# VH-VL binders against Polycystin-1-like protein 3 (PKD1L3): the designs that were tried, part 2

Target 1, 163 residues: Polycystin-1-like protein 3 (PKD1L3), of Homo sapiens (Human) (q7z443r523to685)
Amino acid sequence: TSLNMSTHQLTITVNVTSLEKSLIVSIDPDSPLLMTLYLGFQYQPNCTHFHLNITLPKDKVWQKDEEYTWVLNPEHLQHGIGTYYITAVLSERQEGAQQTPSLVSVITAVTQCYYWEIHNQTWSSAGCQVGPQSTILRTQCLCNHLTFFASDFFVVPRTVNVE

## First folded at step 16 (VH-VL; from z6 with heavy chain S53Y Y111S)

Design q5
Fold by ESMFold2, look of step 16:
Structure q5 (fold): chain C 163 residues (1-163), chain A 122 residues (1-122), chain B 111 residues (1-111)
Amino acid sequence: as target 1 above (163 residues)
Amino acid sequence: QVQLVQSGGGLVQPGGSLRLSCAASGFTFSRYYMDWVRQAPGKGLEWVSGIYYGGSTYYGDSVKGRFTISRDNAKNTVYLQLNSLRAEDTAMYYCARDYDYVWGSYRPFDSWGQGTLVTVSS
Amino acid sequence: DIQLTQSPSSVSVSVGERVTIDCKSSQSVLYSSKNYLNWYQQKPGQAPQLLIYKASTRESGVPDRFSGSGSGTDFTLTISSLQAEDAAVYYCQQYYSYPYTFGQGTKLEIK
């Protein structure tokens, strides 16, 4: 998706089918862009009406794949199973006479951390959660106990609208 | 005209401290990440430290725990506090602007200060 | 940490000839179709100057004889018609992950 001088925002629509998995949203621009993301359940959010927000790029990252990644854990998605909207509001270009248009790559995925519960011989997520350093490349698992761990990951459908 | 004017270097004994300053002009300082890079005499470049727009700081392994980067956006200045100095910290220290995070390009270190020499000897 | 290894460490060539300098990264610096790798030129007594960013994009004011290529882990800086003023040390640098790292440098001399 190409963003130009007149681009103000974009909206990402994703259908969440599980309240136990984390949603990973990547809005990775070809060039640095300051943006604020707003989350809404079954409505299009804006800067005055939203459930949750984040400013990207993140201020604390280790690698570039983390800068434009929003990790939404199950507690952030407790509004229900269904359609979530994410409105990304971009900063206005103030000095863009020599700058090229920016391209944005949007990927949404779900992931969950598991550990092998040895007494019951089954996979469980109790005491484990997806950490904030998770990206489309890797899942950070934060657990309060030491056991054998695994995670799943798969890309989910989404719709992107640019205004 | 982009300018990065450095100060604060000099001769210091091992275990001592120095504070390096880098005063910026000619660009919107608060929009840029800022970094320090050093070069020991006759050696290559080594990234030392960086600071993000929200104040998060990053350090090279050789200086972690001893050096502290900070910035004052009201004064358009980035600082590097060098503590517990060792002979191997002897180098020319450069400040450099990283990229503009608001509507920039991924081109870090497009502008460099003139360099500040730090000499650590007993 | 991502290690960058440059080759050759030094080269001496005549004006008008073609020079290539390689930079090999211990880990990929490619993400979302961008290579987070730069090339710098440093002349004696001066601060480094940016030549190439994102592996292949020339900085403003850099002559067309300088070009960058490669992706992922293997990168090349090419000077297609060397001039006397190009005598310098050349560094590659990754900015994919902290800590940022530089290659060890390649000294280019004019015969």
Scores: ipSAE 0.655, ipTM 0.845, lowest interface PAE 1.0, mean pLDDT 87
Fold by ESMFold2, look of step 17:
Structure q5 (fold): chain C 163 residues (1-163), chain A 122 residues (1-122), chain B 111 residues (1-111)
Amino acid sequence: as target 1 above (163 residues)
Amino acid sequence: QVQLVQSGGGLVQPGGSLRLSCAASGFTFSRYYMDWVRQAPGKGLEWVSGIYYGGSTYYGDSVKGRFTISRDNAKNTVYLQLNSLRAEDTAMYYCARDYDYVWGSYRPFDSWGQGTLVTVSS
Amino acid sequence: DIQLTQSPSSVSVSVGERVTIDCKSSQSVLYSSKNYLNWYQQKPGQAPQLLIYKASTRESGVPDRFSGSGSGTDFTLTISSLQAEDAAVYYCQQYYSYPYTFGQGTKLEIK
């Protein structure tokens, strides 16, 4: 699952089919890279036209799987069901010629936190949200109550275009 | 050449404080995460603390709440403030550079300082 | 926290012999095809020096007789033809998860 990132950017397209789940985007390079990701709904974003951005690697992480992971909660995905574009751009250009291209691994997934609501005998997401330490390996659930909870996790189709 | 020059150690009483310094040269300091590692006499290595490019700090369980790591990119220097010192904090303290987060390799601790001895004794 | 357990704790071997040092991690340090595990050599009175990073990649200037192998939770440092200058303490170290941790060390002595 490695892609050559020898150019200045790549674009990931993801179809979002639920406005209640969080989108997990991982762009994990084989060597450290400083990059900025831009989010667009139904258009390819860039540094001047986007809904949201993030700089990777993140400044606050506890494990290596967090460094290049962007967690997009339902609030971030309010623009609708449909195609979202994520453009990853190297924030600082590589100085001089290098013969070793940078390889990145791209995975996209959706996840949601649930708890068992005893009175209704059903799973609910009320009072729980997917936290910023979530990755493709684990879902951080942040709840305002201490009950039994669970999460789902689905890897979703994506396309990647290297420019 | 990459160099990490340490200073600030010594003998202190339990409950005392010291500030360790590590001056860096020969590389772009602001692009590297930085860490402290210690070694008690005759014992193995223990990671103590680390600091990320944006200022986030991390601590080992044995020092959390008592030690503070900081950096000054203008002076190419990383610091470790040791407070509420205990006898078990007696060790050789090393600074080490972590990896370069911009255009580097995943190879932390490729360069180490010479070590600074801290002795905590009543 | 991720614990690293090295074996043996010490070993005494002759020049020219092969020696292996194992490192077992309590949790996987593998992510995205990378093993976040290093090996260091520490000679008496000196700071540690990096030998192997990402489990199997030799640091620049490290002799070919040193090699690293393994993945996930089980790792091995091999010295294929021991030299007198290799007498030292060897440590494995994970940098997958904070807090970073070291193995307890393996003392290598020349007979």
Scores: ipSAE 0.655, ipTM 0.845, lowest interface PAE 1.1, mean pLDDT 86
Fold by ESMFold2, fold request of step 19:
Structure q5 (fold): chain C 163 residues (1-163), chain A 122 residues (1-122), chain B 111 residues (1-111)
Amino acid sequence: as target 1 above (163 residues)
Amino acid sequence: QVQLVQSGGGLVQPGGSLRLSCAASGFTFSRYYMDWVRQAPGKGLEWVSGIYYGGSTYYGDSVKGRFTISRDNAKNTVYLQLNSLRAEDTAMYYCARDYDYVWGSYRPFDSWGQGTLVTVSS
Amino acid sequence: DIQLTQSPSSVSVSVGERVTIDCKSSQSVLYSSKNYLNWYQQKPGQAPQLLIYKASTRESGVPDRFSGSGSGTDFTLTISSLQAEDAAVYYCQQYYSYPYTFGQGTKLEIK
């Protein structure tokens, strides 16, 4: 994964080769750092021109590996196969006498949830999606099961930890 | 100088309620997560609750559904509303400064209030 | 929930001696080269005070005789030359996963 450095921002470039997989983007700083990420397909986004954004650290997490993780599901990536740009814009610094550069660790990954489809004897992702608690350490899978086509139809999502 | 000044403790009957307050000074309050930690007499520390910058709240299992943390950034104050109190909630309650999420260090609880005693008894 | 188990529960040691306090986590608290584990000192009648953060980084104003080590699930607080004022209860604490949790404490008696 490539890094573009500048004052108060950086850009991550990733090539997406599958529209069925989720993209996991981790931008983990060595010290807490407020940032906004912007997503662009085939262009470098900014705060006024982007497909999607997120503020990190997330305000609601279960574990610290989730704080600086952006989960981009296939619906977020329907712009096409190709190069996606992620611009991270840091909050304005208010340092006193000294200014210290922030070090960030950037990891990008793809992941997908599967189950064994008994009827066809094959792996399928139908009814499964990658959940928001996913990180580079593990994939949260949220799957629905359709039991039958009876008139009383009730589907309850359940969570599976893959790692 | 960083200060956390607590108030609002006392004696209360089981099932009763109290509101604890923690007034902060000497730092930019809105940049910090804030937490409550308690210590029953003769026992160890137990994390009770935390509040994030966007208003998300977190609770220990023993207090979930009964306690509510809130903050007022204009008053530099964090609150803990204690409802449906039980004898097991008898403790010294501390407010503590978590870390600065904007430009900080991963060092929660670098500053603590003086403690507020809550006693739950008939 | 992540449980932290400290050992020993209590220790009595003379001034000038070396003491180690262990903290074992039921799950790893390491992510992205950071251990989300702190150590606190609590003297009688006082609020706790931060000693070590991120497992091994000493808080400003903490004497050099205090050090932290370990990673993942196993952590150690070391006091290299005890002073009388070090009599206290010591706690480890994880802030990796909610709910945050503390170890049960280690009571250090100097005499």
Scores: ipSAE 0.720, ipTM 0.850, lowest interface PAE 0.8, mean pLDDT 84
Fold by ESMFold2, fold request of step 19:
Structure q5 (fold): chain C 163 residues (1-163), chain A 122 residues (1-122), chain B 111 residues (1-111)
Amino acid sequence: as target 1 above (163 residues)
Amino acid sequence: QVQLVQSGGGLVQPGGSLRLSCAASGFTFSRYYMDWVRQAPGKGLEWVSGIYYGGSTYYGDSVKGRFTISRDNAKNTVYLQLNSLRAEDTAMYYCARDYDYVWGSYRPFDSWGQGTLVTVSS
Amino acid sequence: DIQLTQSPSSVSVSVGERVTIDCKSSQSVLYSSKNYLNWYQQKPGQAPQLLIYKASTRESGVPDRFSGSGSGTDFTLTISSLQAEDAAVYYCQQYYSYPYTFGQGTKLEIK
């Protein structure tokens, strides 16, 4: 019998109900683990059929909560309201190496940046975007004006995966 | 056996430059982040710089803008370029292996080089 | 920047005694059930050596008398039955956020 190494995969399903909010996907493996995430709208993506991908851990981070965080802004989610699929393809160990199953935790959240428009006494999102350093713990707001800023934050129920 | 062999160092005048090298063996170098840590005479440890797998670099506040970390995965070597040196940069400089980002453990600095002395004085 | 403050700055104890060294962080280093904090031992003329990683996990080859505990902002290194070879300077270090930082060190001497 021949030995085959297989791609380790998991699927995250997220129902997007707003095209104005950003989606934050946070994965936190028990130990460092290289992976590639693929995004698909209403289909399960793979390495050759996807709308968008990312490699985690990110090469540029300032804190550990950013390392396995994917920020998907409204422009990334303009395929529609509905179900998005994320396929995470985990790196395999070198052939012949001792293999240890990994435990992975997944959290998803949605967020949006707002500023206070003083003269109208109302909150607006005009001129503000959720930045790439956003995490499930905090939202980076990138605005083209100097006003009071705030963000909302809602944690979508998490999917916990165990291997 | 994991080894980090340092070279470079020596006496240099204020404002001068120096390049430190750290040659790695006994592990898959490209899978590890790498860092530099220094220790002034009679003082504690100070993290100096780090470099990620994709080339992103990080610096301590005291050296930012003056020092440059780099790596050459083909040579299994990490470098620290020291520019605009000051007397307070006088220290023993250690290279250290950070953790393996592919299939590792969160245990940075499990291996250290032997140290390279840099003295900044007239 | 996350600042780490160790206490005591130095301690002198006899062989066989229990020693505790504290490390307090200005900000939490806990994320997703992991504390990004290490302990190192440095003997005179030598490079530092890793003792404890992730606050409480002993590095391979480190004697059982060394243990780490704590979470978030408060951490402790304990040496349960001090040996003569344990005389060294001990450092805590956080790797949660850049820049990475060390505590100022605790010098342990044998009486």
Scores: ipSAE 0.593, ipTM 0.801, lowest interface PAE 1.2, mean pLDDT 83

Design q5
Fold by OpenDDE, look of step 17:
Structure q5 (fold): chain C 163 residues (1-163), chain A 122 residues (1-122), chain B 111 residues (1-111)
Amino acid sequence: as target 1 above (163 residues)
Amino acid sequence: QVQLVQSGGGLVQPGGSLRLSCAASGFTFSRYYMDWVRQAPGKGLEWVSGIYYGGSTYYGDSVKGRFTISRDNAKNTVYLQLNSLRAEDTAMYYCARDYDYVWGSYRPFDSWGQGTLVTVSS
Amino acid sequence: DIQLTQSPSSVSVSVGERVTIDCKSSQSVLYSSKNYLNWYQQKPGQAPQLLIYKASTRESGVPDRFSGSGSGTDFTLTISSLQAEDAAVYYCQQYYSYPYTFGQGTKLEIK
């Protein structure tokens, strides 16, 4: 989904139905943009009222697909099951910068890392966490054991409001 | 106009050190990633190092642990500290402007310094 | 690391002729419809000059006879009608992932 930006912020609405999975938020602009994302639970956050924030592009990346990806682990979503809001505040346009409206693509997905637990004959996520370098294209799994096997990945329906 | 003016370099013995500087003007330096690229005599281009606007650094494998990139936004200057120099480090070193991450375009390496020659020889 | 392989390594072409230089990437440099691939021209004794960025966008001031095409792992720089001043070494470069990498270069000579 692409979004034309006419203002300096956008809002992403995500319904979180599991506290065990990580939320991947990808906000990909056509051109490099500095932005700050604010997370709120059951309210629309802003720069003064939020649970968590991040500045994109990330300060440390190894590939371009990481630059505008926010990985929210269960501990970041500990507020409960329900609607989370993400407000992205964009930097102001500078003279000489791109004058055409900025197009931003937003994708949200949930994922988790699993391994096959032989004793219980089931998939388990124990000891595994989705890493911060995860993107819409790939899941980074950080486990404290060497039995990692797979991950799930689901696109989460979202609503994007341009403000 | 965008300008990158390099200084430093010269002749040094193996194991020696040099510090390269690249002074930027004509643009908001702090908004840009900066990179160093080198070219051995008669050879191709090799990316050496890069630094984010926020200060994160990246290095090519051949120089990792020996070279250090840094920047002084107040002076609009990017530096490359060359330590433990080897003969194979002999090259023309270029600084280059990457792209603007604040509100720019994916237009990296659109501006280059004039180059600084580093010669490592006994 | 992403490796870029250019072909040919060298070529001699007459003025007015069409020239194509290929660049193959060991991994895709495409993300979100953007190809993080540049083309450079370097003349003797000079710093490289950006010709094409994002695989197909011509840098300002670059003659329209230069064009870039391709996506993912296969890219091509085309000079539709070679001019004498086009004699140079041409490089492709990926900036999708660190470390950034260049092709080995293609030396273009005027026949």
Scores: ipSAE 0.826, ipTM 0.915, lowest interface PAE 0.6, mean pLDDT 92
Fold by OpenDDE, fold request of step 19:
Structure q5 (fold): chain C 163 residues (1-163), chain A 122 residues (1-122), chain B 111 residues (1-111)
Amino acid sequence: as target 1 above (163 residues)
Amino acid sequence: QVQLVQSGGGLVQPGGSLRLSCAASGFTFSRYYMDWVRQAPGKGLEWVSGIYYGGSTYYGDSVKGRFTISRDNAKNTVYLQLNSLRAEDTAMYYCARDYDYVWGSYRPFDSWGQGTLVTVSS
Amino acid sequence: DIQLTQSPSSVSVSVGERVTIDCKSSQSVLYSSKNYLNWYQQKPGQAPQLLIYKASTRESGVPDRFSGSGSGTDFTLTISSLQAEDAAVYYCQQYYSYPYTFGQGTKLEIK
């Protein structure tokens, strides 16, 4: 999904139905662009009222697909099941800009890391966490044991409002 | 006019150290990633190191633990500290402007320094 | 690490002829419709010069006879009509993942 970036900010609305999975938010512009993302639960956040924030592109990445990806783990979504809002505030035009970004691609997905727990005969995520290097292309699983087996990945319906 | 002017380098014995400098002008230095690339005599190009705007650093496997990249935004300068030098480190070293992370056009490596020769020999 | 392999390693061509240089990547450098692949020209005694970025966009000041094509893992640099001043070594480079890597280079000579 691509959106026109003629405005100063956009809002992504996501319904979270599970507190056991991580939310992956990818907001990738067609040209490099500094932006700040704000997370809110049951309210539209801004720069003065938010639960959590992040500045993109990330300062530490190993691949380009990580630069504009925000990984929200269950602890970041502790407010509960319901509607989360992500407001992306874009930087103003800069002097010496070589090109003006005009398009942004937004993708939201949920994922979790699982292993087969032999004793209970069930899939478990205990001791595992989705890592910050996860993207829409790959899931990084950080586990404190060596029994990791698989992960799930689902695209989550979303609404994007451009303001 | 974008300019990258390099200094440092020279002849050094194995195990020695050198510090390379790259002074930038003609653009907003703090908005750009910066990189070092080297070229051994008669050989191809090899990426050596890169530094992000926030200070995160990356290195090629051949120089990890020995080389250190840093930047001083107040001086518009990127540095490369070369320690524990080996004969195979002999090369022309180039600094290069990567891309603007704030509001750019993704034109990495569009500007290069003139190069600094590093010779490691006993 | 991503390996880039250029072909040919060297080539001799007459002025006015068409030249193509290929670059193959060990894994895709495509993401969100952007190819993180550059082409460079390096003449003797000079620093490399950027020719093409994003696989197919010409850098400012680069003659129209130079063009880049391809996507994902296969890329091509084309010189539609070779000029005498085009004698140089050409490199492809990926900047999709760290460490950044270059092809081994293609030496282009004029017959």
Scores: ipSAE 0.855, ipTM 0.927, lowest interface PAE 0.6, mean pLDDT 93
Fold by OpenDDE, look of step 16:
Structure q5 (fold): chain C 163 residues (1-163), chain A 122 residues (1-122), chain B 111 residues (1-111)
Amino acid sequence: as target 1 above (163 residues)
Amino acid sequence: QVQLVQSGGGLVQPGGSLRLSCAASGFTFSRYYMDWVRQAPGKGLEWVSGIYYGGSTYYGDSVKGRFTISRDNAKNTVYLQLNSLRAEDTAMYYCARDYDYVWGSYRPFDSWGQGTLVTVSS
Amino acid sequence: DIQLTQSPSSVSVSVGERVTIDCKSSQSVLYSSKNYLNWYQQKPGQAPQLLIYKASTRESGVPDRFSGSGSGTDFTLTISSLQAEDAAVYYCQQYYSYPYTFGQGTKLEIK
């Protein structure tokens, strides 16, 4: 999904149906853009009322695909199953600094890390979590054991409102 | 106009240290990533180090643990501390402006300093 | 690390001729339709100058005869009609991942 960057704020609505999976939010602009994301549960967050926030691009990245990715683990989504809102507040546009119109791509996905548990003959996520360096392209799995095997990945339908 | 003016460098013995400076003007320094690139005599370009707006630093493998990049936004200056210098560190060192992270255009390295020669020799 | 290999390493051509320099990366530098690859020109005794960024966007002030093309792992710098002042060493560079890396350079000489 591509959005016109004529406004300074956008809202992403995500329906979270599992408390065991991580939510990956990718807000990738066509050009570098400073923004702050605010997370809210069952309400639209703002700069003064939110559960969690992050500033993008990330300060620590190894590849460009990481710069505008927010990984929300189950602990960040502990508020419950339901609708989460993410408000992205964009930096003010400066004349001549960026080509107009500017676009931003928004992708939301859920993922989890799994390994084959030989004793129970089933896939398990126990002891594993999705790492903060995960992106839409790759899942980082951090496990307290050495038996990681696979991950699932699903794009989550979303609604994006540009304000 | 955008300007990067370098200082420091010179002749030093192996194991010695130098500090390079790059003073920026003509743009909002704090909005940009900054990098150092070096070029050994008669050789190609080698990326040395980079620094993010938030202070995160990155280094080439050949200089890790020996070089330190830093910045002073109040002084519009990026620095490169060269420690434990080796003969193979002999090169022209350039500072370069990376891209604007606030509202840029993925247009890195559009401005370069004039270069500072570092010679490591016994 | 992403390695960039340029070809040829050196070339001599006459004024007015077409010149192509290739740059191949060991890993894709493409993400979200953006190729994080630059081309530089460096003349003797000078700092490098940016020619092309994002693989195909010409830097301001760069003559129209310079163009960049390619995507993913294969890139090309083209000079449509070589001029005498184009004699220089040309480098490709990726800024997709740290550490940033350069090609080994291509020395372009005028016949």
Scores: ipSAE 0.831, ipTM 0.917, lowest interface PAE 0.6, mean pLDDT 92
Fold by OpenDDE, fold request of step 19:
Structure q5 (fold): chain C 163 residues (1-163), chain A 122 residues (1-122), chain B 111 residues (1-111)
Amino acid sequence: as target 1 above (163 residues)
Amino acid sequence: QVQLVQSGGGLVQPGGSLRLSCAASGFTFSRYYMDWVRQAPGKGLEWVSGIYYGGSTYYGDSVKGRFTISRDNAKNTVYLQLNSLRAEDTAMYYCARDYDYVWGSYRPFDSWGQGTLVTVSS
Amino acid sequence: DIQLTQSPSSVSVSVGERVTIDCKSSQSVLYSSKNYLNWYQQKPGQAPQLLIYKASTRESGVPDRFSGSGSGTDFTLTISSLQAEDAAVYYCQQYYSYPYTFGQGTKLEIK
């Protein structure tokens, strides 16, 4: 999904059906762009009313795919199952900025880290968390134990409104 | 016009220290990531260090723990502190403008300083 | 770390001829349809000069005879008709992941 950058604000609507998985939000501009994301549950957030916010690109990354990725862990989604709204406030055109039209690509996905629990002969996520360096391309798994692990990854249907 | 003017460097003994400076002009310095790249005599280019707008820093493996990159946006200057210098650190050091994170075009390293020679020798 | 390997390491070509320099990365530097790879030209006693960014976009002021192509892990710098002033060392560079890395360079000489 690509959005026209003619507007300074966009809203992403995500239906969260599980509180056991992390939500990965990738908002990738075709050119570098400063933006602030606001998270809301069952309401459209703004700069004065939100549950959580982040400024992109991230100040610390190791790969470019991390710069415009927001990892929302279950603790960030503690408000419950339902519709979450992410409002991205885009920076206005700056002096000396590029003149070509800009687009923003939005991808949302859910993921979790699992390990094989030998005792119960099942996959478990206990003691594991999706790390902040996770992206659409890779899942960073942070576990407090060492064992064989795997991850799932599912694209989440979303609605993007440009305002 | 975009300009990067370097200073510092020189001859130093092993274990010594130097501080390199790169003064920027002709653009909004605070909007750009900045990097240092070095080139040993007769050798290729080696990325040394980079600094984000928020102060996050990155280093090549060969200089980790010894070199420190910093920036002063008020002075439009990026610095490279060279500590515990070794003979293999002998090189021409270049500062380079990375890309504009605010509203850029992914044009990293489009501008370079003139270079500063660092010679580490006993 | 991402390793970049250029080929050839050196080449001698006559004026007017076509020149191609390859750059292979150990890992893909492609993300969201953007290739995080630059090409540079460096002449003796000078700082490197950016030729191509994002693998295929020519920097302002760079002659049309220079072009970049490729995606993912395989990239090519092409000089359609070599000029005498093109004698230099050429480098590819990835800026997809830290640490940034350069190819070992390709020395281009004029016959």
Scores: ipSAE 0.844, ipTM 0.921, lowest interface PAE 0.6, mean pLDDT 93

